# Miniprotein binders against q9h3h3: the designs that were tried, part 166

Target 1, 235 residues: q9h3h3
Amino acid sequence: EDGFTAEHLAAEAMAADMDPWLVFDARTTPATELDAWLAKYPPSQVTRYGDPGSPNSEPVGWIAVYGQGYSPNSGDVQGLQAAWEALQTSGRPITPGTLRQLAITHHVLSGKWLMHLAPGFKLDHAWAGIARAVVEGQLQVAKVSPRAKEGGRQVICVYTDDFTDRLGVLEADSAIRAAGIKCLLTYKPDVYTYLGIYRANRWHLCPTLYESRFQLGGSARGSRVLDRANNVELT

## First folded at step 15 (miniprotein)

Design pE44
Fold by ESMFold2-Fast, scan of step 15:
Structure pE44 (fold): chain B 235 residues (1-235), chain A 86 residues (1-86)
Amino acid sequence: as target 1 above (235 residues)
Amino acid sequence: STEELIERVEELVEEILELLFEARKLAREGAPLEEIEELIERAEELLEEAEELAKRAGVPPKQIEFIRLWVERLLRRVREAIERAK
């Protein structure tokens, strides 16, 4: 039963990545155009498959903002997959450390902070804050899912270029908090996504590396960040 | 053995990560440049050792190059922190 659900989720993710994206690219578009673009494409109103009443008539997989210095590099995903198959066959322990080594040797280093919000004003406001932080250079790149026909929460993904760079990951968390975000955040390396590390995986790995909770009490960037694998507080 | 060489490379890579994390923390705090440079020099020495052992273990050249590129990116972050602290 879990197999059917995982298969369905994987198919949806693949379809979203293959469908057209609505992109604000700060490398080629002046920052002054961002507010008009955000007003035209609020994520709570952009529909996954298009609708006469929405901003889009055709399918949209993702709504994204690329920063001025964004240089996409997925690394050697094919080599990573081959090495993963070899690792599983080898009998070597599969730990966060061994996955980190595979990621480094195949340059699959990116990761993302994830936040899930219901469709509505709070989602659109959060996305606008994140988008402005990307265009202003505090964050590198971000995307948000469009509104699904079935309803449900939408996800904002805020990427960093190297999940092994703990200070860089924490800097991104601080920038998200400075943008006014107060909801729960979790951090997942893209290597885990490519290798299918989800909840209830067969290796009993935590599917996220970090968890960030907003701490109310006087800091604009106040958050508690937990290293989930080692159960150690970092802030 | 090849397995022992690979394990040693992985140990060196983890040690490089720890050294560069400490170098960047010190750089942010405005610590003496000599102290930061000592950590950088040690990380560079471990990178050279890791590259040689990986080559001996038969690791593909592309993967060895990715290790070097990863270290160079982290070193750039340390240099940026040094400049910002000035």
Scores: ipSAE 0.783, ipTM 0.931, lowest interface PAE 0.7, mean pLDDT 87
Fold by OpenDDE base, second read of step 16:
Structure pE44 (fold): chain B 235 residues (1-235), chain A 86 residues (1-86)
Amino acid sequence: as target 1 above (235 residues)
Amino acid sequence: STEELIERVEELVEEILELLFEARKLAREGAPLEEIEELIERAEELLEEAEELAKRAGVPPKQIEFIRLWVERLLRRVREAIERAK
């Protein structure tokens, strides 16, 4: 039952990703227009389904900002999924190392820092900071979820090209912290999303590889990053 | 509208999932193969409809492909359940 529920949730999440995105693309739009775009589409006011009085009249799946160096590469997701099914059928042990090797083999290497924030000024301010960092080239791409009807927390996702590149993951954390973000961050590879591996999955795999906590003073990075797989501090 | 198309795609995906859940349940309960196959066929028809609507809505091909891959995975599980019940 748990596996089917995870698959249902994955399919729903994928269906939600199909909704139109509000995108600021720094490759085609001058950076000087970012402030006007942020003012027009504050994430706390953009509604998932285009509610009356919202800035959007149509449904919005995500609000996104693309940097100058952004190049979408999803790798061989089909091959990854086929290999994952074959692995499950084989009865071989499934470990985080196994998933890492699958990801490398199929070039599905993207991952994201995640932050969850309540709708409001703090969310909009955080998003504005991230959007600027993307447009300035400190980050490559980010997205934020629109406001849900139930008023739940919104998520900001900041992507990196390679979850196996520890330095790149740490650099993104530093850039997020430099943008003024002080909340808890968790890092999740996209391979876990594509395979429908969520928290409390039947394989007991933790989809979160890293955790970043803001630290006042001392470290040049402004955060403490924990490798959750090894329970080791990296910073 | 693009909105209406996307909403319909979401509804179809939910319906496909419900059909495949029921198909798997019936397979585990040892229901007649014909009854399970009817649900599978209906799910496949709805998938084709969902893909077409998603294309019309301007959904990127890769995202459409993800939906198909998840449905195919579920279909495989239904088939495995049928084979185990034999």
Scores: ipSAE 0.005, ipTM 0.258, lowest interface PAE 10.5, mean pLDDT 84

Design pE45
Fold by OpenDDE base, second read of step 16:
Structure pE45 (fold): chain B 235 residues (1-235), chain A 86 residues (1-86)
Amino acid sequence: as target 1 above (235 residues)
Amino acid sequence: STEELIERVEELVEEILELLFEARKLAREGAPLEEIEELIERAEELLEEAEELAKRAGVPPKQIEFIRQWVERLLRRVREAIERAK
């Protein structure tokens, strides 16, 4: 379930990007309005297609919160895709290092911590904590998927500007944990999403770079972060 | 197994991506429309196969729908490239 969910989320992310978003933008909206916005649009009740009785009457791709420091920069995604096509045609070996270099060259450096939660109070509470952390400037931007007709887990994505900045990735994990999130987190660069690289890809590339597990006590960070590429604990 | 079916779905999605990227490339290069349409048709066939396998694997309909939507977006990009080359 978790494997397909992650790829599904990548495809969803791309498809949902085309539908209207419910956005709280802290750059233009006072922080004092956040609680009312969260109450109006709880993720567990916002439906993907605007079902009768939902808070939304129209389709919603994502629910998002933008922090004060948020700057939308996706880099050269088209150039990245062209270079990826050329690389595949060349027959050259494709490694995580190759993808990292492609990402750097085309300035496609964004990545995200992902958490999967069932619809309900726990999801809404988690989202509220993340949204506050974004508005308070501890995180830059986050989004959550709306509820599907059939139910299933919803995803919260917390973005960082640069997946190659290990410190920034770890700081975001710490902020998520400080917001009260205790579930498993996985970190994925957006470059893998843009190139359609899923868990069971023919190149055996793992799109998950980091895994964070909550730890009770002892760690100032409240989590243990594993570098999956090297199988090394970073904390 | 369910895992094997999911792996096959993922492989098919990768093949679809490759086909549509190639189709877009050919469109930009001004290749004959027939050549591009062949790749599109093949991608659509693979999408149908992927959807069927995903259903058999017990993948939630929403997830299957997202695969379709993703492919449809790529198809749109191919079509846009064709129109720009004319």
Scores: ipSAE 0.011, ipTM 0.225, lowest interface PAE 9.3, mean pLDDT 83
Fold by ESMFold2-Fast, scan of step 15:
Structure pE45 (fold): chain B 235 residues (1-235), chain A 86 residues (1-86)
Amino acid sequence: as target 1 above (235 residues)
Amino acid sequence: STEELIERVEELVEEILELLFEARKLAREGAPLEEIEELIERAEELLEEAEELAKRAGVPPKQIEFIRQWVERLLRRVREAIERAK
């Protein structure tokens, strides 16, 4: 949580998704243009609503980089939500397994590694590293929030296409670490977000599947990854 | 009856996920192709069973198609891991 209700956070997220995005699309734009784009739109300076003196005169919901192989597929979100309502009415147990099944049967499989950073040089440097990894093909897609009027931390989201693919999720963590990122990372499937399941929920589900902490250690992969639900260390 | 079919489909899907995770892990480690192929063959058998049971349970064709696409993508990743290990 960020200290607000789930309803307030969900409303803000929907507004950001609906507002225009600043996108570097490696499918149509040469990689040589990335550094100029990053210099023009540092996330610490891009304002949510287009404040005077910022790089943007209009609202910006997200700043994103799409990899060369990016093929968006949100799945059947409407069908997922209908099935979720039916599941709640059915009296069947609501477990991580049943949500995983709903995600698979509706192809709502994407998930993301999240990092929260204060506005400033470290945020901009971290985003540049992630953006380069996406354009170079080590990561699939990423986005970062613009600077909010209220202030506070900004979030970088690094997406994977299938949260059930544990090795793919771990590969993304390794690529994030290789890009020089040292802060705490948490991994969340989008299915929980679409269903409005947050930290304190009535089903006692943990929407954060993994937690990654930076590790100094010679030939180590650069992080320790914990399976949050089972309290099992994966690396 | 329908509930029992759905429960079995869910069990088969979880087994497929574990089989393909193990197959991909073995592929990355350069394990013998025979061991990886056995896991793939078992996963394909379970997929066929899951599709048939889901159809009998009245699961919409689109949802059954998504299960197949999910398995096929994971199988492609196993094959890619085999190729990279060469």
Scores: ipSAE 0.728, ipTM 0.911, lowest interface PAE 1.0, mean pLDDT 88

Design pE46
Fold by ESMFold2-Fast, scan of step 15:
Structure pE46 (fold): chain B 235 residues (1-235), chain A 86 residues (1-86)
Amino acid sequence: as target 1 above (235 residues)
Amino acid sequence: STEELIERVEELVEEILELLFEARKLAREGAPLEEIEELIERAEELLEEAEELAKRAGVPPKQIEFIRHWVERLLRRVREAIERAK
């Protein structure tokens, strides 16, 4: 037995979302304060539940940076969940397309590029690059997980407001690459998270829509992006 | 049948998505405004068709409103891309 289920993953995510966040909010804080904030709260040192030896003595669920134009809208998550239950009982096929339709009809459109990095200098450097891109307006919002008690990799989430807007998703990937990020990225729509679509789900859906790999060469920042939902290479 | 109506609405929504993707791509490349406007007009026609079919299929008014708002936001992005390319 693996020991982890969709329920366990959802419970951990819910706990992190409900615990306090460390936020740099560019809507209310001058950009000149970002470097000091990043130095005070490097994600490799911020602990999930607090520690006398870390920057935080209290629990921290996420470390986040909000862009100047950030306007959060989760859509109708309650209606989405009711429609999902109806879809499952209808006998209709559950596909990426039907989930996209549910997302559109309930305005649950946000999604995120995910990158997983080990705690250390490379994580902190990557996060600083992403945070600057958010404050400078190239990205909308980002967050990074704090260091877990048992160790393991941390995740940086870079959000876009509409996963159906393919050019917007690709634009965010380009901005991440321009920030110096070269690791594997995967894109997951929030609708999949709300509906519990993780690895080894019962509908055999890929839990991510896009995969981005750094592509060497050229005079511009670029990457190779695969649309996993449709098995089509976009770049 | 209701299933056939919903299937057609989904086909129209996917076609709208492809039209607006192409329109935005052309806008970013500084293509002639006439070509971009043609794609926008077609997407708006398909939206009206999708709304009527969704209504006939018994889709709640709020969900139809969300489809319209989604299209309007994508249209706004095409218009913004046209402005930025100038």
Scores: ipSAE 0.747, ipTM 0.914, lowest interface PAE 0.9, mean pLDDT 88
Fold by OpenDDE base, second read of step 16:
Structure pE46 (fold): chain B 235 residues (1-235), chain A 86 residues (1-86)
Amino acid sequence: as target 1 above (235 residues)
Amino acid sequence: STEELIERVEELVEEILELLFEARKLAREGAPLEEIEELIERAEELLEEAEELAKRAGVPPKQIEFIRHWVERLLRRVREAIERAK
């Protein structure tokens, strides 16, 4: 049952990726228009299916902000998937190191900081802070899920270009914290998503590489980052 | 509209899931192979339809390929269930 639920959630996430996105692109739109766009499309009010009275009349998969340095490069996802199938059939042990090497070989290196927030003012405020950081060039790209009918938590994803670049991952955490976000953050490489590796997978692989906890009055970064693979604090 | 096409793709993906889960269930229960194969064939037809609609909707090829790959993994699990029931 758990494996099926994970695959169903993957299909839903893919379907959401296929639906129209509400995008603010800082490469083509003046930064001065960001506040009006945020006011028009607050994530807590944008509905997945364009419910009556929502800011959107049509289905929305994601709300996104693209920074000036944003370049969409997903690498060779097809080659990655083929290599993953071959690896599964080989009977060779599958480790986080194996997945890292697959990701490098196929140039599927993107990853994201994730935060889960209830719909409301706190979510909209967090999103506004992230959107500004993206437009100001502190972050490259971010997206937030629209409001679901059931009123579940919405997710904000803040991307980095390379999950193997520890410094870049930590810099993104610092930028998120500087934007005023204090909630728990988890970092997940996209390779795990593309391969359908979720929590409680049959290989016992943890898709979360890093965890960031907000710290009051401590380090210049305002957070403690834990490497989950090694159980070591990086900060 | 592009949105209507995407909604239809989502519906087809859900239907494919339901078919393949039922196929796997039937395989585990030792149902006749012909009944399971009918569900598999229907799921493959719906996949082709979903891919075509996704292309028409302007969905990036990599996302379409991911849907196919995901369905093929489920199909493999159904086939594995059939082989275990023999």
Scores: ipSAE 0.000, ipTM 0.228, lowest interface PAE 10.5, mean pLDDT 84

Design pE47
Fold by ESMFold2-Fast, scan of step 15:
Formats: C-alpha cells, structure tokens, sequence
Structure pE47 (fold): chain B 235 residues (1-235), chain A 86 residues (1-86)
C-alpha cells in the first residue's frame, strides 16, 4: 500500500509513543526556562531517529509541552477496544453517535486540534506560540512531531480533555488563533485514533469533527469553525 | 428489553449534553442564575434516570461511573463559566 492503511498509521503512531519524548513540563519547570528550551529544540531540526548534526543524537517520538494543570487520563482504552470489536460483530450501525457513546462510557474523551506544516521557520514559530499558550494556561497540553527522514510535513497536536464539550473545543480554537496561528486546523477525537478511523475508512465516517479556517476582519471571530459531522457552521 | 434500555440511556446522555451546552452558553452570557440552575437540575434528573436504566440493562458499574464523572466535569465547567461572568 502507499503507506496510508490504518495498520501502517497505527504502527507509526505506536512507535512514536514508545520512543523517548522531549518534554517541557510546566508542572515542575519554571516558565522562564521555556524560551531557552524552544531555542534548543526547534521541531524543524529535531530528527525522528537522531543525528549528530541535529539537537538530538537519539530517537525522539514527540516534542511536548505540559501545562501546569495537566493530568493525563486516557480512560479505559482496553475496554473501548473490546466494545468496538463487539459493536462490529453486532451488526449495529457504526455512526458518529455510537462512537461518541462508546467514548463516554469508557471515558476516552480527549481530542485534538491538528495543524500540518512543512519543516521550517513557520513550523517553529507556530510551535513556539502554542507552547507559550500552554505554559501561560490558555491551552492544556500540546505536542509536535519531529522531522522525518523523508522530510514530509510535521504535525502540531493541541489537546482538549473532552471532545463532547463543544464550547471547550471552540475555546481551544480561539486560544490557538490568539497565539497567531492562521493555517487550517482540523479537530479529531482520540477515540477515532485508538480505533484506527482515518480518511477513507470502511464505515465512511468523516475522521474529523471540526474544521477551523482563519478569517481576517469581517464579522467573524477570527476563525470560522465548521461542524463536519452535522455540516453546520458554529460561529 | 436490554436493547431498548441501552437506546434510552444513549438518548438521555445526548439530552444531558445539549442541556449542559445550553447552560454553559447562558452562563457565559451572564444570564440569570435561576435559568441556568433549571437546566442543571434537569440534567441531574436525566443523569439519575440514565444511571438507573443502565444498571437495569446490565451496564458495568465502571461505565456507569464514567457517565457520572463526564456529567460532573461538564457541570463544573458551567459553574466556572458562571463565576467568570460575574
């Protein structure tokens, strides 16, 4: 395959999660140290598998910033996976609503705004803005992928703790825009990631719940957010 | 039937979500506390109904507790919005 099968994407995600992370943890590190840390580890220069010429000589799975109030909670992922297998076997329709119910009953509620940027100054600048917003408390937690050998686009993930909390998701979008981000954003609940739901999936589900497009001026709030599942504009 | 009970629980959970979304919108707009509290009270009533029906349907206790924790988190956010609007 072209490397876009669910199995391939899941294997890449698992490898990144298991490899070491470079973390700025605002729960234990003074905010005054952030700018030096960002200068030391610009994501466009941190390599996925290490290189003596980069900031890292060893593999790095993710570069992350944890906010002061960050408390990891993935819910019951094993129970979610078991329920997903049962759902597929049952013949019940697989819809956004049924996935939302599985997520609630297994407390797998986190989701993320995604932005994809080419390696370079714009990526590093965007990440610095997001990282500062996390440390200042406007966002909860974020991570960015290191540079792959092939040099493809890198992804910044800005997490919210509950994808069913629509206003919370919109508040995160506002904070991202306030940090100076103007590129396209898409929002994906982690339940879709855990279950391997990506584009062109067998169930014909849209893999994103929301899209945010920057709008300069006019009557908009700085961005226009579309609910992809219900095809409704939320601004 | 068990299937009918589970479908009703899912309907109640979606209704709770809409009630708490509306409560949080009103809280952000500085609406009268009594209007917000009416939505909160209705959501709490539906949560108790959903817990009872889920229990009758044989839903594991941990999953029922996750539904309660989810609602409690959303309720906390409504109350935080009330405080911020002051």
Amino acid sequence: as target 1 above (235 residues)
Amino acid sequence: STEELIERVEELVEEILELLFEARKLAREGAPLEEIEELIERAEELLEEAEELAKRAGVPPKQIEFIRRWVERLLRRVREAIERAK
Scores: ipSAE 0.681, ipTM 0.898, lowest interface PAE 1.4, mean pLDDT 87
Fold by OpenDDE base, second read of step 16:
Structure pE47 (fold): chain B 235 residues (1-235), chain A 86 residues (1-86)
Amino acid sequence: as target 1 above (235 residues)
Amino acid sequence: STEELIERVEELVEEILELLFEARKLAREGAPLEEIEELIERAEELLEEAEELAKRAGVPPKQIEFIRRWVERLLRRVREAIERAK
């Protein structure tokens, strides 16, 4: 379930980016309106295609919250893809380090913490906590997938500006944990999504750089973060 | 096994990506339309195979639909590149 979910999420992310989004933008909308917006558009009830009886009549790709400090910067994704094509043709070894350098060169540095939750109260509650943290400035931007017809897991994505900034990635984990989220988190750079690098790819590249597990009574962060590339605990 | 089927689907998706990236490259370079169309056709065949394997693996239809939409978006980019080279 977890492997296909990550690729599915990457493909979904790209496909859903083309459909209309339900957005709460804290740069233009007062924070006092957040609770009403969350009540109007609970992720467990918002449907991908605007099913009858859903709060949305039109298709929705994502439900998103933008913080006051949010600045959309996707970098040079086209240049990145061209460089990736050239690299594949060259027959040079492809490593996580190679991808990191490509990402830096083309300024495609965004990444996200991912959590997968079943539709329902727990998902809506988790989303509300994340949305509040974004509006309060603890997080910059987050999105959640709408409900599927088949009731599959929904994903919440919490973004960071730079996957190479380990401190920033860890700070986002701490903010997510402070928002009351206790589930497993995985961190994925967007560069892997843009290049179509999924789990079990032919290059044996793991698109998940970090894992965060909730820890009861542990450090001030409330989680253990594992660097998957080095198999080292960071916390 | 279900895991083996999923792994094969992932491999097919990677192959599709490679084909469509190559098709886009060729389009930008002004390659013959027939050469580009061959790559597109192959990518579409692989997509059908991937969808069938995903169904057999019990992948939810929505997930399969996302693969299709992703491929369709890449196909659109290839077509846009063809039109720009004209």
Scores: ipSAE 0.011, ipTM 0.224, lowest interface PAE 9.3, mean pLDDT 83

Design pE48
Fold by ESMFold2-Fast, scan of step 15:
Structure pE48 (fold): chain B 235 residues (1-235), chain A 86 residues (1-86)
Amino acid sequence: as target 1 above (235 residues)
Amino acid sequence: STEELIERVEELVEEILELLFEARKLAREGAPLEEIEELIERAEELLEEAEELAKRAGVPPKQIEFIREWVERLLYRVREAIERAK
């Protein structure tokens, strides 16, 4: 994550989560309204802190699309943090398996496929494809960051409800590929985010569980998925 | 010891995860119900063992309930895969 500290990245994430979101909620909005909403709020034009020349005059933290079946559940984050503190004072090793157990016992199971794209047509096109897949029921929920003041890449996050459900994670990858996405994808469980596991963490853990690379013209899946923790190919 | 009990619970949870992933994979491929049911029964057996060991290790009831809910959700997905394969 470009050399930023875990504290800096956590602060940015908290600020974005606290600012207003632009949401297309398929639970209460007809699918026929999606195209107009996407045209009104292309991610490359929505600014993080508002601009009279952009679609928004006020700050926007995230642009999100909720599927018809979306039911948010963050689990017991407070209990997770307390258990994490206790784990760090124990003699027990900190491994991907240990973190998975903490996540299960505190019901902090959600995770996300991440893709980073520069502001422009490709980002807007990719987001539109993901948004349609969410509204059509192939994906559960997704969000995309607005454009930062200094520019730089934006991130699309495509969530699954249970990172331990490997087949569910792979199905989300397939749906992303079916939507026309060809860029590199990495999968990160939300438990890693809550515990401050980013690139260059002090426990030397890989900050993502899976990596998906587009396979041109070959695979039935349209991608090769690697389990980064175990260095095992899943597809 | 409490440490040994917790370590064993973690091993059981990982085994349950592998059994249910295999069961769901087989279900999607239209494998015989007998093979899928054998994996499910083994996973349920390990869940009961994990719950008892967690209780003996002093794991809070809420956390033990989360383990059961997690397994039940994965079992539901296996059952859905069986239904969709028909």
Scores: ipSAE 0.559, ipTM 0.853, lowest interface PAE 2.1, mean pLDDT 87

Design pE49
Fold by ESMFold2-Fast, scan of step 15:
Structure pE49 (fold): chain B 235 residues (1-235), chain A 86 residues (1-86)
Amino acid sequence: as target 1 above (235 residues)
Amino acid sequence: STEELIERVEELVEEILELLFEARKLAREGAPLEEIEELIERAEELLEEAEELAKRAGVPPKQIEFIREWVERLLLRVREAIERAK
């Protein structure tokens, strides 16, 4: 987001996570009910803090779809944060490998493909495609932000359970493309989010590991994926 | 020193990751099982070394369990890739 500090972004993320979520849970709800649920809660119309005239009167932090096999495991986030504080007060170098080691030893492995879209039909259509892929088992879990009071782009997050599993991350990209998504995608491990590491940070870490660009009529994946850390194409 | 032990664990983790990535890639391509199993065996050896060094460095048992769980999940993905390639 433009103009916000890391502290402000972290506070906003925490507030959204703490507010109520609108969830379609394929573990307990028949897949046949998905289309009606999507029609009731189009993300371009659901408002962050509720208002008359939107589908919600109360605050909504996220709109989410859980796959049939979804089993949440955020790992030891508190232990991760404590270890990160200790690392900062030590003299040890902080590198991408250091963050991976901390993530593994605290089982904070999830990551997500992010896409940012303006409110409207394209966003709602993209979300519907992602939601169907989740319910059908091609993706594990996804969520989309509600509409902010002052507008702006909304974000769809498509989660994978292990950011170190490069092929699994690439499989999720392929499934997103198969769902009809053509916009730019970027992949970020949740470990960076929990530690408050954003684009501008004192350690010069790049929290975005991968970037996916749609290739019109091209490749088996329908996209070109760049490894941002090594600056190489993974096609 | 504790720092040197942790640095070695970090190196072993990166090496395990590379071995399992290559094993899964070969599995997806339908490579001979002997080649895939050699990579898996090497990764398991490095895991045992990483666990011992982490223990010597005073890493909590739960965190060492997380390292093993991480490797076992990636190994399961390799097995799944073998089955899908058939």
Scores: ipSAE 0.562, ipTM 0.856, lowest interface PAE 2.1, mean pLDDT 87

